# VH-VL binders against p38371: the designs that were tried, part 10

Target 1, 215 residues: p38371
Amino acid sequence: CNFEQPETNCFVQESPSWAVKYDVVDSPKDANGDECTTTAPLVELMGVYKYVNPETGAAQLALRPATLASRAIADTTTTSADQTSLGSLDTEPKDHGFCHANDFAPAFVNVAASDTAAANTIRYEFTNVRVYSAAVAPGTQFTGELKYTSNGCTSSYVMRAVWPPAPCDTASTEPAENCGVGSGLNPEFAVVCQPTSATGTTGYCVPAGDIPSFK
Key: E = the ipSAE of ESMFold2; O = the ipSAE of OpenDDE; V2 = 0.75 times the mean of E and O plus 0.25 times the DockQ between their complexes.

## First folded at step 2 (VH-VL; framework fv_romlusevimab)

Design x1 (at its last look DockQ between E and O 0.03; V2 from the best seeds 0.00; counts 0 for: pae E 17.8 > 2, placed apart)
Fold by OpenDDE, look of step 2:
Structure x1 (fold): chain C 215 residues (1-215), chain A 123 residues (1-123), chain B 108 residues (1-108)
Amino acid sequence: as target 1 above (215 residues)
Amino acid sequence: QVQLVQSGSELKKPGASVKVSCKASGYTFSSYAMNWVRQAPGQGLEWMGWINTYTGKPTYAQGFTGRFVFSLDTSVSTASLQISSLKAEDTAVYYCARERGYSGYDLYGMDVWGQGTTVTVSS
Amino acid sequence: SYVLTQPPSVSVAPGKTARITCGGNNIGSKYVHWYQQKPGQAPVLVIYDDTDRPSGIPERFSGSNSGNTATLTISGVEAGDEADYYCQVWDSSSDLVVFGGGTKLTVL
């Protein structure tokens, strides 16, 4: 482990890379309620970290979407903290082995216009995040809800995440390259390859069902 | 499949300029930063910098400012490296490499590499 | 500037285990990535985030990282494993990607 944190009963696999899938709940609409076209990515990597206050024992969960992070390369107005969503995390698992995370601060970037891209503001708002921390698979799956806004176009999603972030190719017949044996994923996990684009075949293995996603 | 295909080898005279292209396919080009890595003959890998493929903003490592320019042609999912006022010491293989991702905490690693472009500067 | 130190070369007999170290100040607090580069070829990511293995990389490849040393371990070394291996990190202080000097693995 790269970060030395006090141990808690709510284990979270800390990693700069989780595979996260977003399933649309509400289609994109602008501030006027009209349809718009900007959506969250089909799948993305996400940094996930747990912080524990050594004095109080209070825990926090930090989420950093790769999309935000990639845009942040050009952002001189927001900080790393602004680009990370930090929320409170339970210290002990509750219902069905889940640790709840709440009160997430919005994460966002302000991307200035360039010769190749227009100015953009991207905002992530997470709610009702639940990390599966049961003994059978502690801290390697989580779910929650995302409100995604890009240039005033807002949509909502159910997010489902799994660790490790196994790359995959739907065109591959090799199990290790298509979320099967040898991929590095827990063999008991029900996962499916989600391409990063609608036309591509390469992406990451994501939960096939609701969290916890097991075969 | 995800791949990066670079332009062919270049032979240039000192003082000339060269442009190396890196065409991406199989993924969303604008979602992943593109690294540039140099490797002089018999030497190790040297990070030159990267470019934000969404905004087009380049970041250059120390020693690679001025004569080195990163650019994009998003219409064809292509990143390019231009080197002006070429010197003999610029002789190297140049790689483009996709960054898996960037966070405020760390990097994800370079998971896809171009095949490399040899640039030879000789009088 | 942040520096990663690798041994210039490591030799191993076929079937044995090779260990390539990457030294850096408090490198255990960083995620280390490893690349394999065979002669005349582009580097290939073989380990990321200290221990994770990309699809297609044999289980013989593993990584660890703690304290001031990261290690790439190759068990059951094969002739095809002969290559240069580079460790890589990101230094947050300088905002630079840093490569080790590389280690030439020779299979005897």
Scores: ipSAE 0.000, ipTM 0.514, lowest interface PAE 13.1, mean pLDDT 91
Fold by ESMFold2, look of step 2:
Structure x1 (fold): chain C 215 residues (1-215), chain A 123 residues (1-123), chain B 108 residues (1-108)
Amino acid sequence: as target 1 above (215 residues)
Amino acid sequence: QVQLVQSGSELKKPGASVKVSCKASGYTFSSYAMNWVRQAPGQGLEWMGWINTYTGKPTYAQGFTGRFVFSLDTSVSTASLQISSLKAEDTAVYYCARERGYSGYDLYGMDVWGQGTTVTVSS
Amino acid sequence: SYVLTQPPSVSVAPGKTARITCGGNNIGSKYVHWYQQKPGQAPVLVIYDDTDRPSGIPERFSGSNSGNTATLTISGVEAGDEADYYCQVWDSSSDLVVFGGGTKLTVL
């Protein structure tokens, strides 16, 4: 039997930084349906915040991808609010301890033209976000879906996120530097080091499997 | 050739004002933000802020929100720094530096620098 | 409020390898850029995005970034490499550009 205590509120660990891994579902295609190469990051940090209206009890979840924030320096047409995706959040968990978040507004940034690239809009569209809120690890993992558009390329992903963001190095033999003991993560979390680039060894510890990701 | 050429060095008295110009060439001026960086004698680099060259919106680092004004003349691809009510402590080399542009990856860094303008404030 | 810490100086013999460190809380999650500044000259970008070299920068310049430390490595050091070296990040939490204090490389 399962002795997990029900969670009566949808707790979310608020932080400017969660580690988020994207796994491709639909490979990148342009508007004509032809293959193209621009993809979401392998992993990025993401701001995650919960807001509650004290008069109604209605809750919202805000997701702020670090990649959009870093691109905002070239932006001429978007505001800070445009770079943050806001959606509704359940007030009580369901689906085996999950709190659902839905109806996200897109997050985007405009990037001005350069010598090497046309003007571009980088766009994140989140759907089916589910925050794991069971008492064993309340509000420290979530999953959802991302539709990512940049450089005329659209692709889709499953996203899996964990708090806290633990830096790691796949080349390190030290457990604390490779998502093991001493990393700062709950030792029961099943995580793996995901490098930030295809050619590098350094990145963040991300969920190894479906949320909730436990050993 | 991408290039930033700054105005010549200035000797000023306290209380005067100065305008340092930075003329860009060899690239689309409005596509890259312009940073301003100060270096006092014997000190390191100090970021003063930047200006969005498309909108003209400046962002100032802490400590540079008063007497320091960034501006643009887009007709001649020029960014300017104006310093009013000059003090001896304003004696420094002032650099303009282009923020690196978009290439499909998230690229930051100041890839092109002006030669620097020395402002000396002496009674 | 984000702080980058560099050693004030590093001395290295000609032909040896210089390593210049840049310390910051979780700097491995940020892109680190490195600048070389020779006396009386403007800074020059020598490494961007942790590891990448701009065109015209010799292969003996390389960079790495992991955990709380980024490192600029100069192999086969020459007298012409004597300069001040600065690391730099953009800090997303404060939306500010941050420079390290600089490291004077001396080739003895």
Scores: ipSAE 0.000, ipTM 0.434, lowest interface PAE 17.8, mean pLDDT 85
ESMFold2 (binder alone), look of step 2: mean pLDDT 93; pTM 0.950

Design x2 (at its last look DockQ between E and O 0.02; V2 from the best seeds 0.00; counts 0 for: pae E 18.5 > 2, placed apart)
Fold by ESMFold2, look of step 2:
Structure x2 (fold): chain C 215 residues (1-215), chain A 122 residues (1-122), chain B 108 residues (1-108)
Amino acid sequence: as target 1 above (215 residues)
Amino acid sequence: QVQLVQSGSELKKPGASVKVSCKASGYTFSSYAMNWVRQAPGQGLEWMGWINTYTGKPTYAQGFTGRFVFSLDTSVSTASLQISSLKAEDTAVYYCARDHRYSGSYWGFDYWGQGTTVTVSS
Amino acid sequence: SYVLTQPPSVSVAPGKTARITCGGNNIGSKYVHWYQQKPGQAPVLVIYDDTDRPSGIPERFSGSNSGNTATLTISGVEAGDEADYYCQVWDSSSDLVVFGGGTKLTVL
């Protein structure tokens, strides 16, 4: 028999993949305040999941950065749960259709020493996450803040995310490959192709501006 | 609702060809890789390879080069497996299954087709 | 080249806990997925990424993965859990998907 869950207005498109762009706010610094070079990726995919306690209606949001998952193949000390950040999620939208998520636990992975690098912990700390849940585009965009630490180097970002992930190529003349018609995105979304590297052309379509990002 | 619906079961003679189709619905077809898995009678699951649904490029597991061809018709969100020169040992259930390769996930298959039985009898 | 080893069968009494193992060299460094397959049906994903449960899978299904062994645990086993269970990884060194040989769970 199916157990009925309490009704909630905070819809989130659950998916193992959303496209997430990070825009730097605080440039990388070490614990002494000296400049360092390690940064979060320009764009990555992220697992996004919602859990609801059927007895209380309390909701949680889980964020699983793909970059942590990709490093985890060498990590015998952390689990998928350590690599996933779980926070509380509002049960009803506020602020013109935003559902807030707070109190996230850090997500991390331990990278073993190699011939070329010392052992390292890569750590994501999410705060002030807001999922756009208004009826025009329920649960398909979110924004928040990231504090990223790796190699003793900490930096902070605004994150902006969209579902579905749409691969793109800034060098392509095909609209479906450059965030246009046929990409699979809602045509009303304002998105731009963000390459995964500063010198490459391939990446993912990400929000062009503040959430909610519409034309 | 994500759904993968495969074509009906086939009874074929040796030397014939068969095309198994897998129609996807409820999600953006080009955002998830499509895999093919076979299961011979009484045996376990065997991965055959995958096709990139954005580029159309297939990758075949060892042992599945040659007679096995993956293809797409993206206009109807359909992946297909063609098996030529059928042999008795090709008798199996063939499944399509999607994965999250593009998300950096390490290849879990969250949705499967219902399976297509191909029987090759002499 | 990479091999996953499962016991051919596991028997468990109703209401008890079943544990199905998946052995592999350094499997704890890989993401393990688990599938349930009932006779005549397609496999169904029950655990992914070692420990995570898809929507609609009961909480009595859980997973763990460390060292050379991943384990699917089914607490409060019911007759409807009788099925074949497969573990699966992607092996980055060979770029291959690998399934275990499967375990038949019998509820007696």
Scores: ipSAE 0.000, ipTM 0.423, lowest interface PAE 18.5, mean pLDDT 86
Fold by OpenDDE, look of step 2:
Structure x2 (fold): chain C 215 residues (1-215), chain A 122 residues (1-122), chain B 108 residues (1-108)
Amino acid sequence: as target 1 above (215 residues)
Amino acid sequence: QVQLVQSGSELKKPGASVKVSCKASGYTFSSYAMNWVRQAPGQGLEWMGWINTYTGKPTYAQGFTGRFVFSLDTSVSTASLQISSLKAEDTAVYYCARDHRYSGSYWGFDYWGQGTTVTVSS
Amino acid sequence: SYVLTQPPSVSVAPGKTARITCGGNNIGSKYVHWYQQKPGQAPVLVIYDDTDRPSGIPERFSGSNSGNTATLTISGVEAGDEADYYCQVWDSSSDLVVFGGGTKLTVL
């Protein structure tokens, strides 16, 4: 029986919330090339959506960082479209189960001036995004690169993301609260609890290694 | 008001040297990188490189190493471009341009000098 | 090397809309800046980071960037808009600033 290998589509788990970790590659630099202090979050939630053109079959990947979404409430100058990075997505997995996403438009939000702070723009530039869509874990991990800019301070990161978003506490002894059994994550995933701050213990479960991250 | 004022036009012979100055005012000089851009007659803009106005470290684009030297005099908020061993092909307008802080990319130029014409002729 | 491609010339009647394109591989993933250069003058930044306008630049100037094409749009074109226009990016792979070849806008 010539089993036609089922055409594996690039499955992406659509959700308003993925857990995303950013690991610094290039430290923040200002317009003079000097070090500055503004960085991307340690971890944040991200909306991830897949669009397919019914006429052409072309696929697109949309990424909406929570940082932009949260700031949008006070921003009357940008739209939801501006706050979402949209790129092209492969129709079928390539390169060891990865679907490549390219040509992302920058996503950004404008922060108005206040009595204590000047006006600011926060910008996300995504490149080399790869969604892991193999049969063992279809569309629940992805990686890529981020260039983050805030007030002219730009830094670069490796992005690693996992679905579902599982809240965690490094201070907890309960497995379900520390990325273990009962957390809702695939038990085969290698994940760790990443606090949202350098001093805090609460955060989200993120990939422990390179994507795909398995035990 | 931010201003970049460059030195006057230069006429030089081949083999000579020229120094173009760019005096900045109206802002903190050391907070913004200074770039140099060349424009040959009837041609487009060509990026030559940049200098860190805080550290003084120059970075040269390919094709602008060796004979081209970026320098600073921070006491007078001035960036300079020196070209040695001038050639006929060095004939161009040279601009200094300030990098703007709010760019999502590392490089964009919000203020420009008026340009300095350097003519190399035998 | 990264290359930006502009049409050499664009003509438009007064009051109409001019569109100047800048082509580049995956340029939509980059921030594009636009400069206006009038004869005998230095370039002036008119659009930065794809869509943003510096202070003093009329709202008639707007920018967009997606896919492989960035576009500078000038609505209600005036005689004073006649100039050369350059797009510019920073290429992270080569760490180089790259200019387009420039477009001469003629107001008829």
Scores: ipSAE 0.019, ipTM 0.571, lowest interface PAE 6.8, mean pLDDT 90
ESMFold2 (binder alone), look of step 2: mean pLDDT 93; pTM 0.952

## First folded at step 4 (VH-VL)

Design a01 (framework fv_romlusevimab)
Fold by ESMFold2-Fast, scan of step 4:
Structure a01 (fold): chain C 215 residues (1-215), chain A 123 residues (1-123), chain B 108 residues (1-108)
Amino acid sequence: as target 1 above (215 residues)
Amino acid sequence: QVQLVQSGSELKKPGASVKVSCKASGYTFSSYAMNWVRQAPGQGLEWMGWINTYTGKPTYAQGFTGRFVFSLDTSVSTASLQISSLKAEDTAVYYCARERGYRGYDLYGMDVWGQGTTVTVSS
Amino acid sequence: SYVLTQPPSVSVAPGKTARITCGGNNIGGKNVHWYQQKPGQAPVLVIYDDSARPSGIPERFSGSNSGNTATLTISGVEAGDEADYYCQVWDSSSDQYVFGGGTKLTVL
């Protein structure tokens, strides 16, 4: 049971921050089908929210990438609704423990030109989003697919996400600092530290395998 | 853009072997699992199993172990189905179909299908 | 093993609404996918995850799934919708996909 009303049985841990890892499925291509270099982040924080319509009982899932949230401060052309991807959400978990979310609206920002960068539209399109909502890990892991467009380059990814977001360092031998005991994550979760850059060691703990990711 | 192209029809005698190939194009081959589905003449669709295109690990539905082998040649983005010791009951159209979910997450359905390969087994 | 039951045939007049059912024990607890197959052609995914439409599929196609019955609904039926329709679920207890027996839609 839960004290909040209205409530559905598809529990989602609402938070301004989940850690999301993107693994490339299709490498970046421009409008002509030629290779290009702009990719989605290796890992980022993401706002995850559940909305339930009190009149109809219909549930919705809202995803707000940190990349869009941070760029939104300088963007006067898009609203917070444009920067948040809203989709439907099941009211009951399926027999495999997942609540699926469909029909996501694209999320985007229009970044004006600056002295350091040209004008750019960053666009997120989510599909096949599934939140694991079973008793052993209620609403704290999800997976889905992302189509990412930035600097005219379009690429696709599988995303795997976990709550809570835990910062980490691959160079640390201390378990609490490298997604182990004391990191703040459920110790049964199979997680690994994903650096924010290809050459760095600091990043966030993310699921090590397919969702649900357990040891 | 995204498509699966299968090999041509086969006419075989009982006891022979056949290999059906399925060539993928327009997407990253190792990112999506490949399903195999059979349809006997005038009958419905029957799932045979799938193969993880990243690891090469096959999973067979009950009834399709032993004589049926799923394999990959990742260098040419091709999945193959081999049937040994052919029986008249193997007469069917065989389809390859891409799993919609990444790397063999088997719950998303099949979004891209090959055109089918007819295998006829008769004496 | 898990069994999906479909009516063998459904007839509908042009412009009317066709409803094709897929029965299964607690099918509402499963993700239902629907495929359209025209004679001599490969199947085409028309609905996935109970009610979602792939890009390119007309809004006339919709799906629902609750209790023991999933339903594919085709509004404003056209002659080109004549086909066999198959429902499909992943059965987690047996770790396999299960197809329904198929429903032949006739537009007359």
Scores: ipSAE 0.034, ipTM 0.660, lowest interface PAE 7.7, mean pLDDT 87

Design a02 (framework fv_romlusevimab)
Fold by ESMFold2-Fast, scan of step 4:
Structure a02 (fold): chain C 215 residues (1-215), chain A 123 residues (1-123), chain B 108 residues (1-108)
Amino acid sequence: as target 1 above (215 residues)
Amino acid sequence: QVQLVQSGSELKKPGASVKVSCKASGYTFSSYAMNWVRQAPGQGLEWMGWINTYTGKPTYAQGFTGRFVFSLDTSVSTASLQISSLKAEDTAVYYCARERGYSGWDLYGMDVWGQGTTVTVSS
Amino acid sequence: SYVLTQPPSVSVAPGKTARITCGGNNIGGKSVHWYQQKPGQAPVLVIYDDSNRPSGIPERFSGSNSGNTATLTISGVEAGDEADYYCQVWDSSSDQYVFGGGTKLTVL
């Protein structure tokens, strides 16, 4: 069914795309505790949406990683709902401007085996998600923690996200193309270009520091 | 079988309104956003916007706010496009197309298309 | 607004390789999708996410995307490949899909 969206003081900029960067906390390990190499993306786009129950006023935050959306075409066992992580969301900011989101359900896809690859479950588990919702940057930056599992490797991260997602190129000398003036981001935000691959230069502007990330 | 079936062609006078429907079958309707795409005679594809089939929230492309309204009837797995105050420039084929990913969240393209509905606006 | 540039037409002899380009600022950082449209028909998705083929699309269709140019490549072109081809990206900054102007592929 459709939900009416009553206003709360925990504003979140809803968008199919935010830019999210993951910084490693615990390196990848398999089920036996041995090192392995599969990690979360360096950066990815993420759908971010807020739902409010019109009868109770209870709010939810929904996070949908682009990695899960893209791998879903090979999935025969999960539904689109499983690719979205739903958690609770405060109706009023806490902790000097933060709205906390808790109790996220895992998001995952079960990628079927192919001629070139074994079957693989990609799983996102979000915790300690906090959206900065103060007047200076209402609902356009958030942070949280991610436990990522893929190819039997589990690793953990701090995630930092910003809206709008702005494409960038670390090789460009044009400020607008390297997270500077004209990029579309709030000029007070401290952001840096994060390439999508270790060897490439193109990626997305992401928070450079702890949330809220300001110059 | 996954398919989208659109309503039949319409011939309207300027100032009238029209409602184009798009009936989905063969999949869970609320799991995939529905795009609307327009193609004027002899011209290319133009994205009009999409509607989140889970929440009912529409998003309109620049230039398609106001006279254009996306709506849903989830009980019959149908998305609809209403155009009010029709103008000659609204003459086009209108397509509905399923977003490949989750409803309202995806940027992975349109994998299933309706057959198109021709709307002709003439005096 | 973000703009995708395609050549208006490309001609190719049967059995040869056709290449259709899609130009856009830093398009290599975006996911590019390609659609085939034959006269009087709805578009058909032939490539998604830069280089992936949907089920039912022949392997002679391939895609690439880097820098400022994405390319749809059709090897061993057949008469049945005559169509208009459109590239498409999601522009996250404006929260909208953008289509290229389309390329008419003629097999002569």
Scores: ipSAE 0.000, ipTM 0.413, lowest interface PAE 19.2, mean pLDDT 85

Design a03 (framework fv_romlusevimab)
Fold by ESMFold2-Fast, scan of step 4:
Structure a03 (fold): chain C 215 residues (1-215), chain A 123 residues (1-123), chain B 108 residues (1-108)
Amino acid sequence: as target 1 above (215 residues)
Amino acid sequence: QVQLVQSGSELKKPGASVKVSCKASGYTFSSYAMNWVRQAPGQGLEWMGWINTYTGKPTYAQGFTGRFVFSLDTSVSTASLQISSLKAEDTAVYYCARERGWSGYDLYGMDVWGQGTTVTVSS
Amino acid sequence: SYVLTQPPSVSVAPGKTARITCGGNNIGSKSVHWYQQKPGQAPVLVIYDDSARPSGIPERFSGSNSGNTATLTISGVEAGDEADYYCQVWDSSSDQYVFGGGTKLTVL
């Protein structure tokens, strides 16, 4: 085969892992509008992939949350396609360097009831995804919005994501272990360590401000 | 159900003031900016500005500074537009419309609209 | 200031494809939103971010945006599609939304 896939100017760093931070916008509510307790992770890894149709040049962005991938092992009713959110993607960046991605299909997993837990569907609905694809940082930061539903609780978030995923520890005084020099991130990126739990110190380096997050 | 409900029509004399209200329901009011859009009789849509519902900071389009004031009452999920020193050219339908996204960067379009409030200024 | 140009009217027979254009200098580098407004009603968002459809909008509606022209395409046009259509962009240089003048779509 001597066919080459067409390139687009909306470069996205493809990786099984990006670090994604979720900041709450709308706190968890059930179907009656009452408060509930199930939330999206504070931070997680996410698979990010780009597909380009060689005949049309149309581009697509695929997002696969690690939370869904890990829960998929207990689910016999959904496929990898259901656990991956596929949306459109611009072929050219907009004036401010962003490529817009829209029309995402929901990503979800159906966790069957067990002896210790009721059945549960975990659902991710992404909107307003914007990948920063300017020459100074092509395809290594994105932002978007998430509607997360689990155990009948729906909450919404602003997502901010960066590549590469860099593990970190807020208790470490070593710069390489706390999102500083030697962490593997572009030194001009403004990043901060986000623990995976409210009480712990270990997590991933995530954007510290609005995308693009620079010092 | 996500909904914006506006106050009723107003008939005013030149020099008077009017306050148009826009009550939101079915979503978290402070998470979405509120736009104001004017449509004069038989004319197109004209963006007046928007208000950040979290901070209360308004942004006005260049033609709508001075006599036009955007405000909020977050306790009742209501945005308001006040027009002072009314002129005949203020006769229009005024719409409130919710910004589709949550960030003020690279705006997202308007997905939920109020039904419109007709303001007629005549002597 | 930034200006969006739309044809004042477009006529199409039922079942055919209507194309409504929105012209602007380098509009392909901006994000275009489209609104449908029927007489006496508030506008309805039918396309956002050049080509995305809100929930509830039929697949017959599609959008594109390249160079100096954005286009709203309505395939298999129905009588209920008769309305005024407005394009809109955010103009970062003036920090404001700009609407096109509107296009009246007439379905025979």
Scores: ipSAE 0.485, ipTM 0.812, lowest interface PAE 2.7, mean pLDDT 89

